# VH-VL binders against q95uq1, part 13

Target 1, 197 residues: q95uq1
Amino acid sequence: MSDNHEEESNVPAYVPGKHVSVDQLKQQDAEDEALKRYKESLLGTGVHAPKDDPRKLVIKEMKIQIEGRPDTIYPLDTKELIKEMKTKPFVLKESCHYKITLTFNIQHDIVSGLKQTNTVYRKGIKVSTEKHMLGSFAPQALAHSVTNPRHGWEEAPSGMLARGSYTAKVVFTDDDNEEHLSVEYAFSIKSDWKSDD
Key: E = the ipSAE of ESMFold2; O = the ipSAE of OpenDDE; V2 = 0.75 times the mean of E and O plus 0.25 times the DockQ between their complexes.

## First folded at step 1 (VH-VL)

Design Zb4 (framework fv_zilovertamab; at its last look DockQ between E and O 0.02; V2 from the best seeds 0.00; counts 0 for: pae O 14.4 > 2, off the site)
Fold by ESMFold2, look of step 2:
Structure Zb4 (fold): chain C 197 residues (1-197), chain A 121 residues (1-121), chain B 107 residues (1-107)
Amino acid sequence: as target 1 above (197 residues)
Amino acid sequence: QVQLQESGPGLVKPSQTLSLTCTVSGYTFTDYYIHWVRQAPGQGLEWMGSIDPSDSYTSYNQKFKDRLTISKDTSKNQVVLTMTNMDPVDTATYYCARVSDYIWGSYFDYWGHGTLVTVSS
Amino acid sequence: DIVMTQTPLSLPVTPGEPASISCRASQDISNYLAWYQQKPGQAPRLLIYAASNLETGIPPRFSGSGYGTDFTLTINNIESEDAAYYFCQQYYSTPYTFGEGTKVEIK
C-alpha cells in the first residue's frame, strides 16, 4: 500500500515510541512494554531544551527497514553526519518491502501541522514530489518517531525505469511554512542485492 | 514540439534481420528512456525493450532476449532496434515511445507514428 | 508477467452519457497504471498516468481511479470523437504489459 498520494491529511500528533524487542517473548508481554514506552514518549516530564540550540526540530536518526534484510541506520546527530548522508546511498532491490523511520526531538516550542515534502531526483532532474502530513508535536524529553508507511510496508517498484541511482531531499515545514529540517539522501534501486551487472 | 519518428523497411523476408531507427527531436535526447512497443494487426500492444540514451543501459522483454538489440547514436538523436531471425508472426506496427516519469516505471507520453513491418516471403 | 484484464471488451455508448472501463491487475501494482486512447491508424495517446493524473491537453471529461489491483477509466460525457480503443498499461515491473483493449463505439 503506498502513501504517495499528494492529498493533505490532518493527523493528530503520533509518536510510536521506542518498541521493545519481541525476540521470543509472548506477544502480549512485548506489546505491554511497547505501550509503556510509547506512553512515556508522550509524557514530557522534566523536559529540557538547550538554550544554545535554536532548532525546534532536531533529527537523530533515519532507519531503513527492509523485510527479510538487516536494517540500515543513519545516525544524524551532527551537521556533518547530515551533510554526509548523501554520500552513503542505501540500496533497495526492486519489489522489496521497506519502511523508513525518522527519529527526532522537538524543543523550545510546539510544531503545528508538520508536513514532510520528499522530492526525488534522477540524473540531476526532479522526477517526483510527495507530501505527507505528520501532525503537531510538543517538546518532550523522549524523541518522536514517524514511520512511512504508517502501517504495513512500501513496495519498491521494478523494471527498467525504476532501476538506477537517485538523490532525494526531504523537507519538514509547519502550518506557517517555516522550514524546520532539510536532509539530502541517496538510494539506488537494483535488480539484485549484489549489483545491476 | 516533441517528436519521435520511426523509419526502416516495410517488408522483410523470413529469417532476415530487421533494423528500425527512431529519430527524436524537440527535447534533450539523453534525458529520457526510449522504448519499443509493437502491435500486430488487430491485436494489443507488446512492450519489447528500452534504452537509456545517456549511458546505453538496456532492458529487454525476456520473450525477445536472444534476437533483440537496442542501440543508440547520440550524434544523430537516434535509437536503433535490431531484431534477428524475423518470422511472419513478427508482422506488426513498431512504435518508439518516450517516458516522462523517470523514477517509477514506464508510461509513454509521446509516441512515434509507427512503422508497419510485414514479414513475408 | 502481470496480466491486465479489461472489461468490457466492447462498449456501445450514446453521446452525452457516462461510460466506465475496468482494468484489473493480476497482482498489486500500486498506482503504476496508465490509460491510453487509440484511434484507427494512429498511435496510442496517453490519457491518464499514476492511475488518476490527467495528462496535459486531455479533456477533463476523462478521469481515472483505483489503487492496487482494480482501476477504472471514466468518460463523463461521451462525445462522438471518443469512439476508439482504450488500453490500460501497468508500469510497475518488466515486462510492462497492456490490457487487451476496450472498443468504445457510438450506437
Scores: ipSAE 0.006, ipTM 0.447, lowest interface PAE 13.4, mean pLDDT 78
Fold by OpenDDE, look of step 2:
Structure Zb4 (fold): chain C 197 residues (1-197), chain A 121 residues (1-121), chain B 107 residues (1-107)
Amino acid sequence: as target 1 above (197 residues)
Amino acid sequence: QVQLQESGPGLVKPSQTLSLTCTVSGYTFTDYYIHWVRQAPGQGLEWMGSIDPSDSYTSYNQKFKDRLTISKDTSKNQVVLTMTNMDPVDTATYYCARVSDYIWGSYFDYWGHGTLVTVSS
Amino acid sequence: DIVMTQTPLSLPVTPGEPASISCRASQDISNYLAWYQQKPGQAPRLLIYAASNLETGIPPRFSGSGYGTDFTLTINNIESEDAAYYFCQQYYSTPYTFGEGTKVEIK
């Protein structure tokens, strides 16, 4: 029985419902206790949306965590940094355990039904696609973080066929199929941390 | 110069809660994991848990899972260890340590001086 | 949990002679091993990381070897100042674990 450290993933439970803007939520005299709870759960105090940035989701960081290894952190505050990330591949030793954490801010409105799609490519060929339903996120003072996998670790592939260079694309979409974020990164699977393979 | 310093009560009564503070200086607080390690008198070292000050990501030794909490105060460059239901068996020197950002992994390059905590009636 | 077993637990050494301490892991930990020195009343000091890499500022008379399950710390030409406890630590997986420690005493 793996004691699920319920990391209180501050990922609010996805509540299927009509998209309600933050402004609408603020104006609604919450006669509805459920709506009040929802608002309280999603809306932080003192959140200012920058007027010059229309984005609803703003990526801040990607963190690669490898068991027994130091973290690799990619700051993603600028478009330049986002573009640069794909030129700085991280290394996964075959059979290592790893997870990826994305940190982002939500602005202006609630993003409902946020879905992360990860596609991995090798030599331009799609080798895998993973989809993760993350939930709904509201603007708040503290940045949101999502980790994949949510619990435990992912195991890096092993074997001669697994070793090599990869590229990946992460896309965030909401329940309206609006794309909020697209980022690309690169990594290599090696037999050893020191190997130039 | 990198410095870590533990502070807290040297004496705790059984069943009480221990609170220790690790104050760090000499580097960017959010750039490095802080770990807690304890050592009972005349015994070996025991890893307790860690925190990433950048996002408050925590990891705990399962031995302490139910009674250990590690938190941070970025404004003070402090990491706080809270452990409930202290017992005489928890008598130890408690260390906070920094994990190196070296590519080779999570070894401890800087340690606090340690603080002795005695659990006694 | 990965168990780290050190041998011997006590090691008397004559100055100028070499000292060797063994650390065995209960499973393969690759090179995710560190060695520490601890003197009485002091915090541990990092000596070796990645099984064989000497930490900055550590005298070259200290060396580490091993990979997988069996590791060795060697102190060549031991000096009086080397009297201390020595600990191995695995950082292959959590929980991180330490050896029992070896007391090196100068004869």
Scores: ipSAE 0.000, ipTM 0.519, lowest interface PAE 14.4, mean pLDDT 85
Fold by ESMFold2-Fast, scan of step 1:
Structure Zb4 (fold): chain C 197 residues (1-197), chain A 121 residues (1-121), chain B 107 residues (1-107)
Amino acid sequence: as target 1 above (197 residues)
Amino acid sequence: QVQLQESGPGLVKPSQTLSLTCTVSGYTFTDYYIHWVRQAPGQGLEWMGSIDPSDSYTSYNQKFKDRLTISKDTSKNQVVLTMTNMDPVDTATYYCARVSDYIWGSYFDYWGHGTLVTVSS
Amino acid sequence: DIVMTQTPLSLPVTPGEPASISCRASQDISNYLAWYQQKPGQAPRLLIYAASNLETGIPPRFSGSGYGTDFTLTINNIESEDAAYYFCQQYYSTPYTFGEGTKVEIK
């Protein structure tokens, strides 16, 4: 991400650490027309959480885009698919340009200060821990989408020391320190793409 | 703080079924895999199998074939080892152990105290 | 199955001296190796993971080294409380396997 505040341009502007239900937000808008219209546009009238699904965060998919190559898409909306992801590693060619997009729904209540902590391991040793603030999100019918980086591409490492197999764990938490989801995945950095695509 | 405690019969007759429980406390039960490891008197450690308490996903040492089942009871924070057709060579101290939360590392950061199971008439 | 072989099986040492225990894998296991200490009547205690990483709370006189098939646990300035069995464990692939154990005895 760049040195500007555009990271949060598509995210609701909520005070960090504040938790407010959909019903409370609608009621609080009663006396201010501009604020009422703004909050109604975020929440959507008649938004309803599924009765049998207690999740506040539902990741629909993770999409890995590599410049000049087909997208790799991991559906993640079930527990079984999340478990399976670590058995299906993706490949990054050294120095390739890539970006990752998460598509997700928020259910039940607003999630304030959704954060992603991504820890990467190589040959049994921790090589990095990265924390990304994703923003605050409200329940709505349409899925939310967040891409990292917001603009342009990230560049994969290069060189003999960078090549190899990696595993990673990503944990999603919020301002209340509630853990919503944890996912393990694997990837490799290689000198060339596989012959079979 | 973190504790794992095995319990079950100290004596099992040949051909009978063994049932051991591992009760955990001091941490969130569903956050860590639980493994079973046994140790015959005067011998080394032998890995038996594991369970993810969050979804009951299991993995077994194929040496035990269809004799071994590992299950859980989330309401009691317990993991249960069931092993059929016990033989005197199964005499051992049985441990449950927790896997560290480091990715791909099935090494054990906390162990129960162990429970000795003797298989004899 | 990957076979783990420890040498020596018995190691008498004098307090203040260094002690070294060897562990050899029957195939390349990279650095997916842990070391445990076990005192009589007690459960094993994790000392080292990923061949060379010291577990939190373990005294710094313990260290691990090695890669591939040949690994060493070293105890510098050995103390009387270090009398115990020591086991290596590979976690490269299932079934996870342990060495036979080394008994460290204080002379």
Scores: ipSAE 0.006, ipTM 0.458, lowest interface PAE 9.8, mean pLDDT 82
ESMFold2 (binder alone), look of step 2: mean pLDDT 91; pTM 0.921

Design Zc0 (framework fv_zilovertamab)
Fold by ESMFold2-Fast, scan of step 1:
Structure Zc0 (fold): chain C 197 residues (1-197), chain A 117 residues (1-117), chain B 107 residues (1-107)
Amino acid sequence: as target 1 above (197 residues)
Amino acid sequence: QVQLQESGPGLVKPSQTLSLTCTVSGYTFTDYYIHWVRQAPGQGLEWMGSINPSGGSTSYNQKFKDRLTISKDTSKNQVVLTMTNMDPVDTATYYCARDEFGYMDVWGHGTLVTVSS
Amino acid sequence: DIVMTQTPLSLPVTPGEPASISCRASQSISDYLAWYQQKPGQAPRLLIYSASTLQSGIPPRFSGSGYGTDFTLTINNIESEDAAYYFCQQYDSYPLTFGEGTKVEIK
């Protein structure tokens, strides 16, 4: 191994090939089934969350499903992708049936009573605020998934006054009033589908 | 290289209409909202409005709603600010700026518009 | 409208000193806050977004902190080239609003 660690550096050093993942540790101890099981249980506690990533909630993607149309998927697992959402609005035809699925990971600790507050604006005017309780979630390797509505479909508004461009802000908080994430996005309600919408 | 450049008249008479053009280059025009922000001499920054160049939807600061129109020409990679009934208090440097989720990562150099008789 | 209040409006500093500028929102804006630097005769330059994320190319002596209503821009070991106006901006809701600006002057 290189001795990059022998001398103090004021600039954080990246040391290729010296980082060991949980998977690598598990593989190194293949002969010991009890140790493997222990390491597998430890992985489920969120102990292996990135040291430099303090986020408890990491949204992997948002999926917009519209009845009779292909799914639209927004990857959101970095701050850069989250900020980009606002520049890529999705389109809803008036009266269409739709639902939104969030896929996410929980890191570090259990999040109790995760809820989202979604505020929608049109031309700077607040038109609605909706709150949804998502539930309590533990750190685990497999991503969590929540669909709204849980059953059936939401129906997009209709009428001349409903058509137009919207912006929205969704805020994720928990029972301790800790704010985990805020995402801004945009969408439009139109009378009919156009090519590439 | 990503660039935004404002152009238009440097002098406007009171009661006349201002038209400023923002020409963008170095990125896909329809991928980013464009904002207009102005700054009176020796004063702070004031947001005027924005446009989504993909759909053409606009947002305006209500202070300007009766006078301000923002439009786009996708074929020319341009956003146009039109403001009617100019007054000496509208004397300012006008900037266009590229949106990145509500904050502006790239700004034009600005164009000074003086409103006087 | 969300009102952004900056303090101080004028900040004389000596090279090598740390400088801190505060920005207060009239209501919670989560982390939807950006900081800009503007030198005389130039357009504003983005320094920080999401309250604490440093824009690419900005020197590491600049840092941001805060959440909700109270935010701070810190310049550690200030250099003469940092003499400029600094503005905070909220992007929680429309209309987008800026603070009044802080003039950082090198003594």
Scores: ipSAE 0.000, ipTM 0.440, lowest interface PAE 17.8, mean pLDDT 80

Design Zc1 (framework fv_zilovertamab)
Fold by ESMFold2-Fast, scan of step 1:
Structure Zc1 (fold): chain C 197 residues (1-197), chain A 118 residues (1-118), chain B 107 residues (1-107)
Amino acid sequence: as target 1 above (197 residues)
Amino acid sequence: QVQLQESGPGLVKPSQTLSLTCTVSGYTFTDYYIHWVRQAPGQGLEWMGSINPSGGSTSYNQKFKDRLTISKDTSKNQVVLTMTNMDPVDTATYYCARDIYEDYFDYWGHGTLVTVSS
Amino acid sequence: DIVMTQTPLSLPVTPGEPASISCRASQSISDYLAWYQQKPGQAPRLLIYSASTLQSGIPPRFSGSGYGTDFTLTINNIESEDAAYYFCQQYDSYPLTFGEGTKVEIK
């Protein structure tokens, strides 16, 4: 039920490679001109990207903050660290307050309308899909940072049915539906913390 | 290849202190928790406690109270179990085991039998 | 403490037959349940975690099921090499606790 609703809600009406009408071409042209003007407003602050690294999005780290507990930090700036992410799960206590911060760099060109789609699974069954708009970001020397929720805390689920082991896949795309990165991770919801976590 | 190896005395007298060492190899020592689990002859498994080898934080089964201490030596890739005031009832095979932070164990040492008798 | 009760404690089986072992928790543990195999003189070996996820390298004849308080380990088409003790373990809360074990014996 929830999986079917979320899947339908998250199906895009248009993706690259599909049929494009004359009206859609006109809309794309207008969007391209708006993007060009936006880029020109920022290009004076350009940063020299590594020529041997074609990535436009480089996640430096993911930080999980839990109210009253030490931060958990995952460095993600290499393909190897991204692959290892799913073997290093984190734990959330029922009803705990948490937030997640992504620190990242943009390389080569401005990324317009960066968004993340986070899909959570339990025992191979899709239990939720959430989309978050992160914004538009330009190449710059200092990393960008985005926290979800932007204010306050998110509350972890509670109850017997909420407890258990989860896996998740987050995909980062932009306004042109270009996929920049996909990361798999794991987490658990428990009734209590390990005694000294 | 991942390996965990327990070592220590096979015989301990009542009231003495037990010290066992778990030496690990084949992976990054600080990336995985290490637990101690024991098994009395012919009986089931009993969880004793754990250590986070990165920070040194520990968790103990309350049954052992003040008797049990788990520590680490990062320079040697070792976890040490220390238990005071040993009693014949503590006779068991002692295992160290690795977890990835979810408290189930993907690799175990082969165990070391500790006999407590006079 | 969460008490884990296994049934049966002894299970004689003939090669080729299916074997089924039950594990019951004294309170709900969601899917925080692992199964281990232990042969005489050896350390336990992880078979299944998260109640139903098969550990890499474990033969597909092993499977797990259950949620909450009632869990089952199933060995389809049992082989002589499967003669061993089997233990369930909850990891929902501290202290971690194990079932008393089931001895699977080949007739």
Scores: ipSAE 0.000, ipTM 0.488, lowest interface PAE 14.1, mean pLDDT 82

Design Zc2 (framework fv_zilovertamab)
Fold by ESMFold2-Fast, scan of step 1:
Structure Zc2 (fold): chain C 197 residues (1-197), chain A 119 residues (1-119), chain B 107 residues (1-107)
Amino acid sequence: as target 1 above (197 residues)
Amino acid sequence: QVQLQESGPGLVKPSQTLSLTCTVSGYTFTDYYIHWVRQAPGQGLEWMGSINPSGGSTSYNQKFKDRLTISKDTSKNQVVLTMTNMDPVDTATYYCARDFGDEYYMDVWGHGTLVTVSS
Amino acid sequence: DIVMTQTPLSLPVTPGEPASISCRASQSISDYLAWYQQKPGQAPRLLIYSASTLQSGIPPRFSGSGYGTDFTLTINNIESEDAAYYFCQQYDSYPLTFGEGTKVEIK
């Protein structure tokens, strides 16, 4: 039921590829489900959440790791930081190896089948849409962490058509199709790193 | 309208190579994984393999070993299934179907194409 | 490989009655299960995913339930157009596997 299913694009995908095997994605889903069972057995279902904060999903930060370069960290735990993210683009060099880690809290209820839908745009035209299952998570004091890919690295695309500026929108939903959060961000793919990139 | 259409030979001789093409329209080709599933006459469904059309990465059912190759042509919005050394037991209706990435269940299917393997 | 076993293989039902089809996995698949409908001469049609989530456009008389190894597809107030084969599919691990199918016949 997301608006993502209603959109279409005629442009070939030029987004950094999630060249993760389906087996790796299946393994991640299974591990996340096992983690949910473990946490449910450890904490039970009665965890206190702030009554003045109705959010079920609170992203604490997004970390972008690029092989051989310093990590880039975006704090996202307030509405202001989420709105500002699209003004702080990150850079990927053609063919670089990268991965993204989300650190988050779940509040009020267990979230089953948390998914992200990432839609990428170039010059206002949709170039790709990817869904990724994160797993099921229980409320607890300690933050959850999910890295994509779970193993190894993703490889950024290369070539003249791949280079340029991109904007993206990621939407977090669950098995009941409830939308928990939407974040807009920007990035660029360049032929080489600049001195301080 | 979203459509997937299989095309290829309806008859293949034993030991020959099969080549089937899945042409998609009505949506962005690179947004969805494409799976190949076959169904022998009067039998159930059998998953063969899939391709991510964005990156070209593939996954295969080990049952087919090195007989099966799935490839893509983004300029034509096509996915191609190639299978070597065809045998009469490979007689089946072959379907391509799309998956919205990372979900691995198929929301839209092609009409299917019957491939008969006989002399 | 995960083996999916469907029961019954054939299910004659009277219009207006409920029908239930069972699907059992040889090992736990959490809720990574889909149900498909296939009418003679046609391609399969997705009915349900994540064991219980109804696909857009599917009539609400269809419902799914289950977790782990045991799953059920239920059709309430069955109609004549529901005569078809029904298949379950697991997507917990590779290779993706289907049940052998259940033929629903209207008497």
Scores: ipSAE 0.000, ipTM 0.432, lowest interface PAE 19.1, mean pLDDT 81

Design Zc3 (framework fv_zilovertamab)
Fold by ESMFold2-Fast, scan of step 1:
Structure Zc3 (fold): chain C 197 residues (1-197), chain A 120 residues (1-120), chain B 107 residues (1-107)
Amino acid sequence: as target 1 above (197 residues)
Amino acid sequence: QVQLQESGPGLVKPSQTLSLTCTVSGYTFTDYYIHWVRQAPGQGLEWMGSINPSGGSTSYNQKFKDRLTISKDTSKNQVVLTMTNMDPVDTATYYCARESYDYVWGFDYWGHGTLVTVSS
Amino acid sequence: DIVMTQTPLSLPVTPGEPASISCRASQSISDYLAWYQQKPGQAPRLLIYSASTLQSGIPPRFSGSGYGTDFTLTINNIESEDAAYYFCQQYDSYPLTFGEGTKVEIK
């Protein structure tokens, strides 16, 4: 059988400016040590990234799950698919429950302190910027997955001012401030579902 | 150690209602969707429906929508499948299966299955 | 509904040879495809997800490939314990659908 195990780098998410508990710091340090040991193990197994692909972060897909609705899945493992994403908006009904899962591979070297910065725009005007720490991830054969929120559901906004079309830009960086990837996507908040939604 | 276990009657009369329970252990019940899949003797797999144990929202294969209900009991870590008006063609092994959020897309853990025979 | 068609439905193979099973979707499903193994009297076991990613604990002789509508499961250097039914499954859209299954028989 395959003895390769999925690396469960469930590093606690935190936002810049938030207090990080001693337990969270201890968990982060333990996971960083585990990732170092895991990387040493991978080098011994001969698991290597394609030589013709210099990317350290490869997003395979983004999945939008809405309670009571079919899932929407965006493959993102090529530059063409990433460019197309902003032309294929998803719909959120006011107050609906949703969550978003990213599936990705790390190649070549450990990425420490991977974080995403999501900036949302409406009609060209910036309405929010939020940063999420995803954690530290090692190269491995099996894909990593991160779901936000980690437990339960996020609730979509409601009200006349919340309804409308949005665009968003998500940028992935690490502790060394290296920018790995930028993706633009679109969504709308509506009062009710329509047949195509 | 993740486990899913189906339980319920092995024999149902035509026109009766089937009730099957899936009891889960070894993980946080509300973190994963639970699906029901059936398999008629010597046949392939057929997806029936799913439930999100956190909110209780459900999805059903339209083929069963008038007959099928999936519900949960969070206090017991159980998902219940109820299907009305059973017919001999519903004879099958019924499985519950877990849908992974984190690393695996697909059904990473299955119960052992329970055979339900519909006959007079 | 997305229809999943598997070929062949029965595959007799000689130990040590590679075996391949094809799965075709009636419309594009990107890479949202899983493969399962089912031995007699047992529940299905997940082998591969995202068309090509090997599930933890599965022997490396199993591999998957494909994108869009055409997918292949390959068992390299087949062993006697690989005698089983194999099913593909799409998870691009509801209702979730499975192929008819392929019976792999070791001669």
Scores: ipSAE 0.000, ipTM 0.431, lowest interface PAE 19.1, mean pLDDT 79

Design Zc4 (framework fv_zilovertamab)
Fold by ESMFold2-Fast, scan of step 1:
Structure Zc4 (fold): chain C 197 residues (1-197), chain A 123 residues (1-123), chain B 107 residues (1-107)
Amino acid sequence: as target 1 above (197 residues)
Amino acid sequence: QVQLQESGPGLVKPSQTLSLTCTVSGYTFTDYYIHWVRQAPGQGLEWMGSINPSGGSTSYNQKFKDRLTISKDTSKNQVVLTMTNMDPVDTATYYCARDVEYTFSGEYYMDVWGHGTLVTVSS
Amino acid sequence: DIVMTQTPLSLPVTPGEPASISCRASQSISDYLAWYQQKPGQAPRLLIYSASTLQSGIPPRFSGSGYGTDFTLTINNIESEDAAYYFCQQYDSYPLTFGEGTKVEIK
């Protein structure tokens, strides 16, 4: 269709010329046509990306769910809200049960092998780096949703060394190593909830 | 010292293909996108396109899409602009410029510019 | 395409006076706006990004403001070396677009 933004190129070295048989050309044409029909089938679900918005990944919101507590929701569909994210930290009580849900749209084309890399810092020191595969997603009218963990709950750390303020950076990439989005956020681990939480 | 330097022919005949090279130094070539921007004599700035030197992905101003190609040579720390079917209206100073990533790909501004190279298109 | 309109196109100023240049986008661009300075025979130089963030090494007499569609570049205590063209640039949407430029003239 149209030139798209690619992070990686799958072309090794320069070759002195192209020696392609008629059968190979027909094979390539058939594969291209099948892929085009497949993509048109997906886009036929009534999805139209804004022509002047180049983003392939649009995070609508991040939801922090804590067992027995109200949900905390962060809208993230604009650059301004993404920049604000790190000024609005969420709180986890030691050993609480929680899960995080991302709601997002994909625009323009299928994103294959979308993954997140989450790096956590404490007092400027890197504490952990975790990678999580989210999957492959197509443009569609309904937003996609991914929850971690997908079943049950995660348990927050406990102990004197775990308590304190944290910052984190999450980077979203795909199988072509294209970087779609980077978000910085903050959170704290505390011994108890505040009275108004 | 971070530097970007354009090089190429100063004169191109109508209908010929232009090839300009941008050579970078003083930083890691694959860490920053490179843009091409042109400026006709006495006129404003016009964005042409960009390349991610790590992956090789490109973005083009639709106005130039059918005749513009931007490519890279990582071994030489170079970005190359190729534009076919040159016309006298393409006479301009051509700049390459390094951008800074701002939250997501494809939406950038340029922090370091080459000195520019004047390309005159005439018979 | 997003059209960027600058006013005025020519601005004569006396040293020590404040100078103000306006940039208007044809649609909302949030804060995805940069300002550049270009002196005759030279490449553009980045002054401000994100509408109001001063680039490292740029004198503090330069400042930017605005959000959405209306943006302003201010030079508080203009000096003779500030005689140049000034361009705004949006980076909200493709293609990236620039204003027409404002020529700041001294004297």
Scores: ipSAE 0.000, ipTM 0.441, lowest interface PAE 14.8, mean pLDDT 80

